# VHH binders against Chemotaxis protein methyltransferase (cheR), part 2

Target 1, 268 residues: Chemotaxis protein methyltransferase (cheR), of Halobacterium salinarum (b0r4j5)
Amino acid sequence: MTDFQTLLEFIETETGFATSYYDESYLDRRVSARMRRRGVEEYAGYLTLLEEDDDDERAELLDTLSVNVTEFFRDEKVWTALRDVLLELADTVRSIDIWSAACADGREPYSLAMLALDAGLDPRNVSILATDIDEDALARARAGRYESTRTADISDQLGFLDNPQEYVDREGDRAFVVNDRVKDLVTFERHDLITGDPKSGFDLVACRNVCIYIDKQYKLPILDTVSKSLREGGHLVLGQTETLPGEVKERFEAEDPRIRIYSRVADT

## First folded at step 18 (VHH)

Design aa3 (from z4 with V98I Y110H)
Fold by OpenDDE, last read:
Structure aa3 (fold): chain B 268 residues (1-268), chain A 121 residues (1-121)
Amino acid sequence: as target 1 above (268 residues)
Amino acid sequence: QVQLVESGGGLVQPGGSLRLSCAASGFTFSNYQMNWVRQPPGKGLEWVSGISYDSSDTVYADSVEGRFTIIRDNDKKMVYLQMTSLKTEDTAVYYCAIYDSSGYTDYFDHEGQGTQVTVSS
């Protein structure tokens, strides 16, 4: 057993965090980042620190590890704007086609679906494709089951909606399941944004979760694919911390640059 | 490996200005968006600003928009944060950072010790 695996075993045993449910590489990055904050360079040293009943550090570590990779209606100002976008689309197109790229555990595409329904759109005229390269993530997404944790309150996330009970069912005190009304709007598919073929004809593409592709050699292909998948006049929604590099920027016109919503312009 | 060294912090009064610097090494600097993040006392890490690898685009947290300016020099492998109209709530340890490779979080990875910014009357 490696020092890191020993550390993970300790974390799971002593804190209750289910390390076994996560990718080891992910945990390594998160734990290592926390270690750096504490000025610890070795896993064994960090384990020692945790063993010395540093409850504060254990709490901080758990907070670090338990950070949700995605949320329902993350960045409410964006979703408020998206509501308007959907309403505008409903007036201009017969059917709205949305692509949620890198959808992770599915909370984004479900948020889009809920938003559409909440806005009063006819579900027959809304189609959401949700893709991710990670089959495990897609499996979670398809299940549409989410649990509140100490650091993630699903009810709070759904608080963007006035009547979230119309879209999710409760399972016990902490679990929520997206109902079929919402699920029926979303289709999940595995797709590689870097190497996969572009799609086409989408009215809206959400590409908000591409932080992993920090190197331009990966980011550019992703943005190229996304840009080609949008129709002229279609909308691109980026992450709130994402920049749009110059190589692709000419393909878009900012609708709200602060909120990171853009319109696809005609190719020159 | 990846090394980020922040500097330029200090004690300033509200309304004051500071310029933070970050020296980067150990990676292809010009290929990455660079970010500033901060950790206020008793709070978690907060994203502050980002700049594209080619400086063609910048983005800011709402809390600092209009007051902070992020700049980079790819030749020198430097990223800067010009802070103006500083507020007490800007008090934090500031780090330059790249995205976490986990993919779909607002988590940023930093290697430096950060630089302390204290805004107090």
Scores: ipSAE 0.725, ipTM 0.861, lowest interface PAE 0.6, mean pLDDT 89
Fold by ESMFold2, look of step 18:
Structure aa3 (fold): chain B 268 residues (1-268), chain A 121 residues (1-121)
Amino acid sequence: as target 1 above (268 residues)
Amino acid sequence: QVQLVESGGGLVQPGGSLRLSCAASGFTFSNYQMNWVRQPPGKGLEWVSGISYDSSDTVYADSVEGRFTIIRDNDKKMVYLQMTSLKTEDTAVYYCAIYDSSGYTDYFDHEGQGTQVTVSS
């Protein structure tokens, strides 16, 4: 075993973080960030620090390793605004068609479904298509089962809602399973945002917090696909750190760019 | 190979201004959104600001909106953060960054050593 592999084995054993399920380069970048913070240059030295330190550095490392882009109701300010969007859609269209593009493990489309139900929309008039290219993520999404971890408390994430118990069932002390009332609104499908055909006629498309937007060769095809999949006047929501480049920006209108909710206009 | 080198930090009084710089190399700079992130003392990284590859769109964390301005120069391969009305809570090591393309994460990649900003009387 290399020094790095020895370190990963220690981390999994002592913290329960399943390092074996993650890309080693991903893990190394986060481990290296902690090493830089602590002024340690070698994996063996860092392992010694973890073995001989109290749980403070182990806890900091676990927090860093567990950073992810998927949570229920991620960036709550956006979800408050989305509630208003859903209510206006319910007043202006017969059936609300929503697309959660690049849905990862399903928390985003389930958040959309729960928000629609919580806002009082008729579930027969709401349909959410959730897509991703990653079949393993889709399998987890279809199961709709999520466990709280040291750094990800599912109950806290669901705290956006007043009565989250109406939408999830407890399974043991740490597991939450999205119930059938919520699951009935969501259909999961494999779709490649870059090479797949555009869809059409959606009232709302969520394309948020997707790290594959690292350069324009990926970002432009994705945004072109999502813009073409919206009806005129349909809404696009992006992640809070994401930008809308000039090639596609004219297809959209926003009242407050900080919320990252846009309406499709003159781009067909 | 992405390389990012930050500079321009220093000690500043509350209400003061600083301009941070980031020199980028080893990639096609004009294809990437650029970001600033910061690490306050004893805390994790937090995102500060982002700018589209063509400068047509900028985004800011609520804590800095209206006080900070992100700027890029694609010809010089530079990113800047113009900071004004600095507060003690802005004290941090500042990094420029791109998104991590591994998996679906907000983890920022290929950061340099950063530049220290200290806002203190």
Scores: ipSAE 0.478, ipTM 0.791, lowest interface PAE 2.0, mean pLDDT 82
Fold by OpenDDE, fold request of step 21:
Structure aa3 (fold): chain B 268 residues (1-268), chain A 121 residues (1-121)
Amino acid sequence: as target 1 above (268 residues)
Amino acid sequence: QVQLVESGGGLVQPGGSLRLSCAASGFTFSNYQMNWVRQPPGKGLEWVSGISYDSSDTVYADSVEGRFTIIRDNDKKMVYLQMTSLKTEDTAVYYCAIYDSSGYTDYFDHEGQGTQVTVSS
């Protein structure tokens, strides 16, 4: 057993964090980041630190490991703006086509669906494509079942809506299942944003959790794909921490640069 | 091999200014968005600002918008954070950070030891 594996075993045993459910490389990056902040260079040294009954450090580590990238209605101000975007689209196009790229466990595309329904749009005129490279994530997404955890309260996430019970069913105290009313708007497909072919004709593309994490050699192909997949006048939604590099900036006009919503401009 | 070394922190009064610096090495600096993040006392790590690899675009957290400015020098492999109109709530350890291309969902994969910023009257 490696020092890192020993550390993971300790973490799981002492904190209850299910390290076995996560990719080891992911955990290594996250743990190493925390180690750097504590001035510890070796896994064994960090284990010793954690063994000294430092509940504060254990809590900080758990916080580090429990960073959630996906949630329902992440960044409320963005979703408030998206409601207006959907309403505008409903007045301008017969059918709204939305693409949720890198949809992970599906909470984003379902949020889009819920938003559309909550805005009073006809479900027959809204279609949401949700894609991810990870088949396991897509399987979770298709299931549409989510559980509240210590670090993720599904009820709070759904708090953006006044009547979330219209869109999700409760299974016990902690489990939520997206109902068929919402699911019917969403289609899931495996897609590689870096190497896959672009799509076309979308009115709205959400790409909110990708570009900040990648080298430009991958970022540019992704943005090129997204750019080609949007119709002229279509809307791009980026992550709140993501930048738009100069190579593709001319393809977009900022609708609201603070919330990272852009319009696809005509090619010159 | 990735190294990020933050500096420039200190004690300032509310309304004061500080300029943080980050020296980067061990990776292709000009290929990555660079970020500043901070950890206030007793709170979790929060994102502060980001700058595109070519400096063509910048983004800020709402809490610092209009007060902080992020700048980078790709030739020197440096990232800077000019902080003005500092508030007590800006007190934190500030880190320079990059994100690895190995995944879509990893936050704050690389950062230094940080530099302490204390805003107090």
Scores: ipSAE 0.672, ipTM 0.843, lowest interface PAE 0.7, mean pLDDT 89
Fold by ESMFold2, fold request of step 21:
Structure aa3 (fold): chain B 268 residues (1-268), chain A 121 residues (1-121)
Amino acid sequence: as target 1 above (268 residues)
Amino acid sequence: QVQLVESGGGLVQPGGSLRLSCAASGFTFSNYQMNWVRQPPGKGLEWVSGISYDSSDTVYADSVEGRFTIIRDNDKKMVYLQMTSLKTEDTAVYYCAIYDSSGYTDYFDHEGQGTQVTVSS
């Protein structure tokens, strides 16, 4: 094995972070950033440092790596607010159409589906479209099977719900499978937010934690597409740390800017 | 490549103020949202504040809302964090950061060594 592969095996063994499931380039960037800060130029030297646990470096590295873990009900305060949005929509529209844009491995759209069911909405009146460009992620999303690791406990993520067993079945100690009741609300398709055809008529669009927002030449087309995909009065939810630049901001009114929920205002 | 250099940290008493600075180079600064993140002792990295590329929108973590102000100067390629009414729980290493370029699930990439803020009596 290479020194890097030896290092990754050590990290997985000691922390439970499933390094083998991530792109090596991504992992190397985070490892190399830690190595630079510690003044270590070679992977073998860094492995030695980690074995000694100097300056809590194991914890620092795990924190850096863990920022990429997807989860159910990510940022729980947003989900309390989204429950209120769903209840309001149930009172005001006949059929609730939801879009989870850039859904990754499916935990966000399944969280939306579980929230709708848990709030008592009629499943015949709720439809969730979930899209991503990554076909491998979509395949995992359609399967709806997730495994806990030593550092990522699926049951903890589902703790937002009082009775998660109504929506998710356990398979052994580590595996969780979203059941058909939940899956029936969600349709997965491939869609490129930058180049794909715009959608229309959605009551709620979740466009959260999408790394392709980093350059405005990508961010503006995406926000234009999601703006056009909402009906007048529809709701947009962004990630907690995401901003809404001036070119698009006037199309929306803030419902709660601290959790990044907005309402689409009338054109003109 | 991307370089972010933080400064302005120090030791202050509770209720005090500090102004952090971040000098940016190696990328088109005016195209990117800038952020402050921090790492408290014994805790993981947590996001503090963000500012859109045109300064038209700012966002804050609940823990700092009303006490911290994020500011940017695109001509000078600088981002600042004005901190007031500091509390002991604000003790951390502070980093400026941009969105992570690697995937859909990771927002922040910090390249600097950070600047230590210590709030104690």
Scores: ipSAE 0.418, ipTM 0.766, lowest interface PAE 2.5, mean pLDDT 83

Design aa3 (from z4 with V98I Y110H)
Fold by OpenDDE, last read:
Structure aa3 (fold): chain B 268 residues (1-268), chain A 121 residues (1-121)
Amino acid sequence: as target 1 above (268 residues)
Amino acid sequence: QVQLVESGGGLVQPGGSLRLSCAASGFTFSNYQMNWVRQPPGKGLEWVSGISYDSSDTVYADSVEGRFTIIRDNDKKMVYLQMTSLKTEDTAVYYCAIYDSSGYTDYFDHEGQGTQVTVSS
């Protein structure tokens, strides 16, 4: 057993955080970030710190690990607005094409699908492409099975919907499986936002999970790809903490800057 | 290695003002959005504000919108948070933060030691 694995076992045992549920690489990055903050460089040293700690550091670590980027209906105010966007699109286009970029484990594209269905849109007129560079994430996404943890309650995440049972099936107390009604709207494929080819013609692109977390040298290509993939008048949805640099701001007009929804403007 | 050093915190009465500073080193500062996050007592980390690498865009949490202003100086590798009309609920340890990811599915935080802000009558 590696020092890191020993650390994870300790964390799970002492904090109740279900480390086994998460990708080890993810946990390593998150733990390392916390270690860095505490000025600790070795896993064994950090374990010692945690063992000697009066639960303060353990609590801090748990908080660090509990950051959930991927959630159903993350930032509900955004999804309320997105409902209106979808309804508007339904009145203006024959078929709505949505791209969920950097879809991770699929909760976002499924949320989009659920939103569309819940809004009463004809599923035949809604298509959602979900892409990610991580094949493992896509595999999880395709499975569409999610489990509640101590820090992530799937039921709460789905609380945005009045009748979530129409879209997910329960497997026991903790597991939720997205049903075929929802899955049928979503197609998954691997795509590299940095090096991959732009797409085209999308009415809505959600890019809420990646751009804020990368160096400029990667952010600009991603935003370029996204901007090219939107039709004129199409909608861009960013993360709530996302900023648009000057290089790309002119390509967009803020529809609701508070919730980071933009419209693609014509190039001049 | 990434180093972020926050300062400027302190004790202030409700309605008061503080200006936080963050000195950054160990990375290409001007290539990253800079953020402020905070951790209130007994609560988890919450994002407060962000500023694009070129200062062309800023974003704020609803709870601080209109009261806080984020500014950066790329030449000095500094980011600031001007806080006004402080409330008791603003009490927290404030951190300057960047985010990084390998790929598109995972991310991790880069944060300093933080500076304590206490708003109390």
Scores: ipSAE 0.707, ipTM 0.856, lowest interface PAE 0.6, mean pLDDT 89
Fold by ESMFold2, last read:
Structure aa3 (fold): chain B 268 residues (1-268), chain A 121 residues (1-121)
Amino acid sequence: as target 1 above (268 residues)
Amino acid sequence: QVQLVESGGGLVQPGGSLRLSCAASGFTFSNYQMNWVRQPPGKGLEWVSGISYDSSDTVYADSVEGRFTIIRDNDKKMVYLQMTSLKTEDTAVYYCAIYDSSGYTDYFDHEGQGTQVTVSS
């Protein structure tokens, strides 16, 4: 066993976090973040720290490991507001074109599809493009299969919906598979938000929790691409903590800044 | 290395005001959104507010909206949190922070010791 594998075994034994269900790169990023904060450069040294800790570092590690990058209906207040946006769009346009930019493993675009169906929209009039640069994430997204773990309950995430069984099927005790009714609304494509070709004509763009644009060098090209992809009057939704800097902000009017939903205004 | 030094905390009565300061160094301050986060006693980290790198956009958690104002000064590499109408639930250690560059979720790096705000009569 490698030092890393030994560390993962310890983590699973002592915290109950099911490390065997996760990609090692995912685990390594989060473990390495804790190691950097503790000034430890080697896995064996970090393991020793965890073995001797009086619960402080073990608790911090578990918190770090338990934060998923995506959930179905992440930040539920946003999804209540997005239902209203979809209903307004259904009254305004015949065909609703939605872009889930940086869709990760697909839970966001599938949440959008489920929301549209749950709101009673005609599925023939809703089209969702879901893009990401991570082909491994896209492969998982296309499969649409998700497993509950000790720390992440898929059934709980789907609890935003009254009748989630209309949209997902169970396979065994822990697996949830998005059914064809939902999948038919979503098309997955690899796209680089920084360097990829511009898109256009969307009624709603979700660009939430995209860490790539933390530095303004990357943030501005991404937000420029996203803003230009919307038609006049189209809607942008950002992550709860994300800001819209001045170079891009003037293209938008805040619909509800508390939940980060904006309307694209006419160009001047 | 990112260095963030918070100050301005203290003991305040409910309804009172405080102004927190954060001095930043070790990174290109004007390139990054700055945030305030807080940790109430015995609880996890909570995001409070954020401000775009050019001050043109600010965002607030629901619990502080209308009571707190985030401000930054790129020339001085400072970020501030003007707090008014303080409540006992605002009691926490406050940190200024940037997004965690090692993740693809909205984690926050906080390297300072933070500044204690206690709201009590």
Scores: ipSAE 0.447, ipTM 0.790, lowest interface PAE 2.4, mean pLDDT 83
Fold by ESMFold2, last read:
Structure aa3 (fold): chain B 268 residues (1-268), chain A 121 residues (1-121)
Amino acid sequence: as target 1 above (268 residues)
Amino acid sequence: QVQLVESGGGLVQPGGSLRLSCAASGFTFSNYQMNWVRQPPGKGLEWVSGISYDSSDTVYADSVEGRFTIIRDNDKKMVYLQMTSLKTEDTAVYYCAIYDSSGYTDYFDHEGQGTQVTVSS
């Protein structure tokens, strides 16, 4: 049994985090991030640190192991381009309807709301629907409270904005709470992208980092649902590394090849 | 048993060209987006390029856009990376992968041995 496997067994036994349910490479990347932060280069040394009843490091490790891959303003170049999209929409439609599909713990829809306010849009004319199938994630999203960890600095994520204090309040020494003016733009709802009720009429849909690992038998229904939810001329935003397969791609034109923003042009 | 076997690396001068290959087996290749990732000396994995399962869409990291071309052949279960205008910064071990790197390095689950590309004068 390797030193890494010994460490994983300790973590599961002593903390209750079910390391046996996860791929070892997934776990190793998160454990190694904590090791680098603590200046420890070997698994055996890190195990010793954890065994010495370092409650602070045990808590930070658990935070790191449980963090989803979400952040405010993820991939800042996309958000610069989205600002231009929102300004264009404000000039061409009276009400802007936005859908953050698979919103996880809410950082994406709140980023959209903050961007709209920062761009000077009238909040009465912006409505963001945020959906996910994970009810626990939605509960966290509705609370809008996020804590920095040693590996995830909320203040840094909000650095895309010049004046993040206009949108987010401090609570305690490391907590950030999205304020009511931002929350008022966002409605959270449980929705299954494959089986949920049809949606339509959106001006912008963000469906980012949802389809990365998915077999095409699930990817196609999701993308079909998303594409049909947009009005003609509406915008789709994908994650930086995500592709749009041909069964759906003919419904879109790429606005910028490197930004993953598309305009719906075909009616299917 | 998923297997990805990379080949085609080597030593190349700056400005040169090279074509990498990846042979895939043990899964339904035509159902998945394929990606290239790389690990520069002493650094973590960096996503390079991706191609949809039907080749209809390709995406590239900013650092390689315009210089690299990703291609796949579903009949042969192959993915390729055509590299041109190579820079010393492109020196890395290159891997093909079925997961993308949205800010994290998690392709070890499906990695082959990789293929070394060294760009040096």
Scores: ipSAE 0.369, ipTM 0.749, lowest interface PAE 2.7, mean pLDDT 82
Fold by OpenDDE, fold request of step 21:
Structure aa3 (fold): chain B 268 residues (1-268), chain A 121 residues (1-121)
Amino acid sequence: as target 1 above (268 residues)
Amino acid sequence: QVQLVESGGGLVQPGGSLRLSCAASGFTFSNYQMNWVRQPPGKGLEWVSGISYDSSDTVYADSVEGRFTIIRDNDKKMVYLQMTSLKTEDTAVYYCAIYDSSGYTDYFDHEGQGTQVTVSS
C-alpha cells in the first residue's frame, strides 16, 4: 500500500468521505491542494497531521474534497437573470436554441430546461443541446439521476424552483430523477470545445466554469468556438468567477457584467 | 512546480486598508487568470476576485465589489489585491490561486500558505 493509499484509507475511515467512489487522480489533486495550503509536502506527513489535528484539519480537508463544481441552478442570481433572457427570447424568436457546453453530469442543461418550463415556455419551442468531451459524464447526464450527499443537497439545489417536484421524481430520501418532461428538451452530444468544430445559430450558450481554469492556449479556442456558435444578438453566459480576455471582448457586449451575461455582436 | 507566495496581511481596524501581494512561479503566469480566494474562520474557501491573463477584465464577489481591486504585473509575475473599507467579515486567510481542470468540469486549487487578514476593532 502506497502512502497515498494509506492516507485515503484514513480519510475514508476517520472523516467518512467515501474516497473509494472517486478516481485516485482526482483525490490526489484535491488532497495535494490541501497539503500545499498546510505546507505539507508528503502524504505520510499529512497523515500524521490529520492524526494529530483531529477536528480542524480534517474538517478543512473534507471541505476541500467536497467542492461541488456542478449543481442545479448554480449561482441563483444568474438563473434569475436567465429567466428574463428566456422570456425575452420567447418574444423574439419562434424557437429557442440553447447550448450548454461542458455540461458534465447534466445538471446545468436540465436546469435550463426546468427554467424554461417554469417560465411557462412551450416545450415545443425550446431545444437544449448539451455537450461534453467525457462520454461517461454524458452517460450520467442522460440517466438524469442524482443523489444527495453530505456536501451536496439536491433538494436544496432545486430550491430555486417553487415546485421542483414538477420536474424531478424522488427515489427514496436522497435520490432524484429528472422526469421526461424535462429530458425531452435536452439532447446530449459529445463535443470537444478545443478541437471540435463550432456550431451555429444558438440563441443562448452557457459556457460556465469552463475557461477559468485553463491555459489561454485552450481558453481562446473554446471561446472562439462558442462565439462562432452563437448568433448575432445571442447570449453568452459565463461563470461568475470567469473573465473574458481582450482577444474575445470585441465579439461581445456585456449585458450584465456582474452576472456575466453577454450579447454577441456582429463581426466587423 | 506551481508556487504561490502571499504576503501583506495583517491586523487592521474596520474601515482600514491593506494591500496583498502574491508572487507566482512554476507556470506560465501570463497565460492564466489569477484569483484571490479567502477562508474565513470556520467557513469554507470562497472566491474573492479574478483578473484575466491580460488584465483586460476583472471580476469580484458581491461581498467585496467596490471595495477590493485586483491587479497584476505579468512581467514581475505578481498579483495584488488592494482592500479598502475593510469589514470584520473580511477576516480570513487570503490565498492567491489558479485552478487546474480534469477535462472541462473538474477543478482543483493551487494555493500557497496564504496571508492572514484580521479586521477587528
Scores: ipSAE 0.720, ipTM 0.861, lowest interface PAE 0.6, mean pLDDT 89

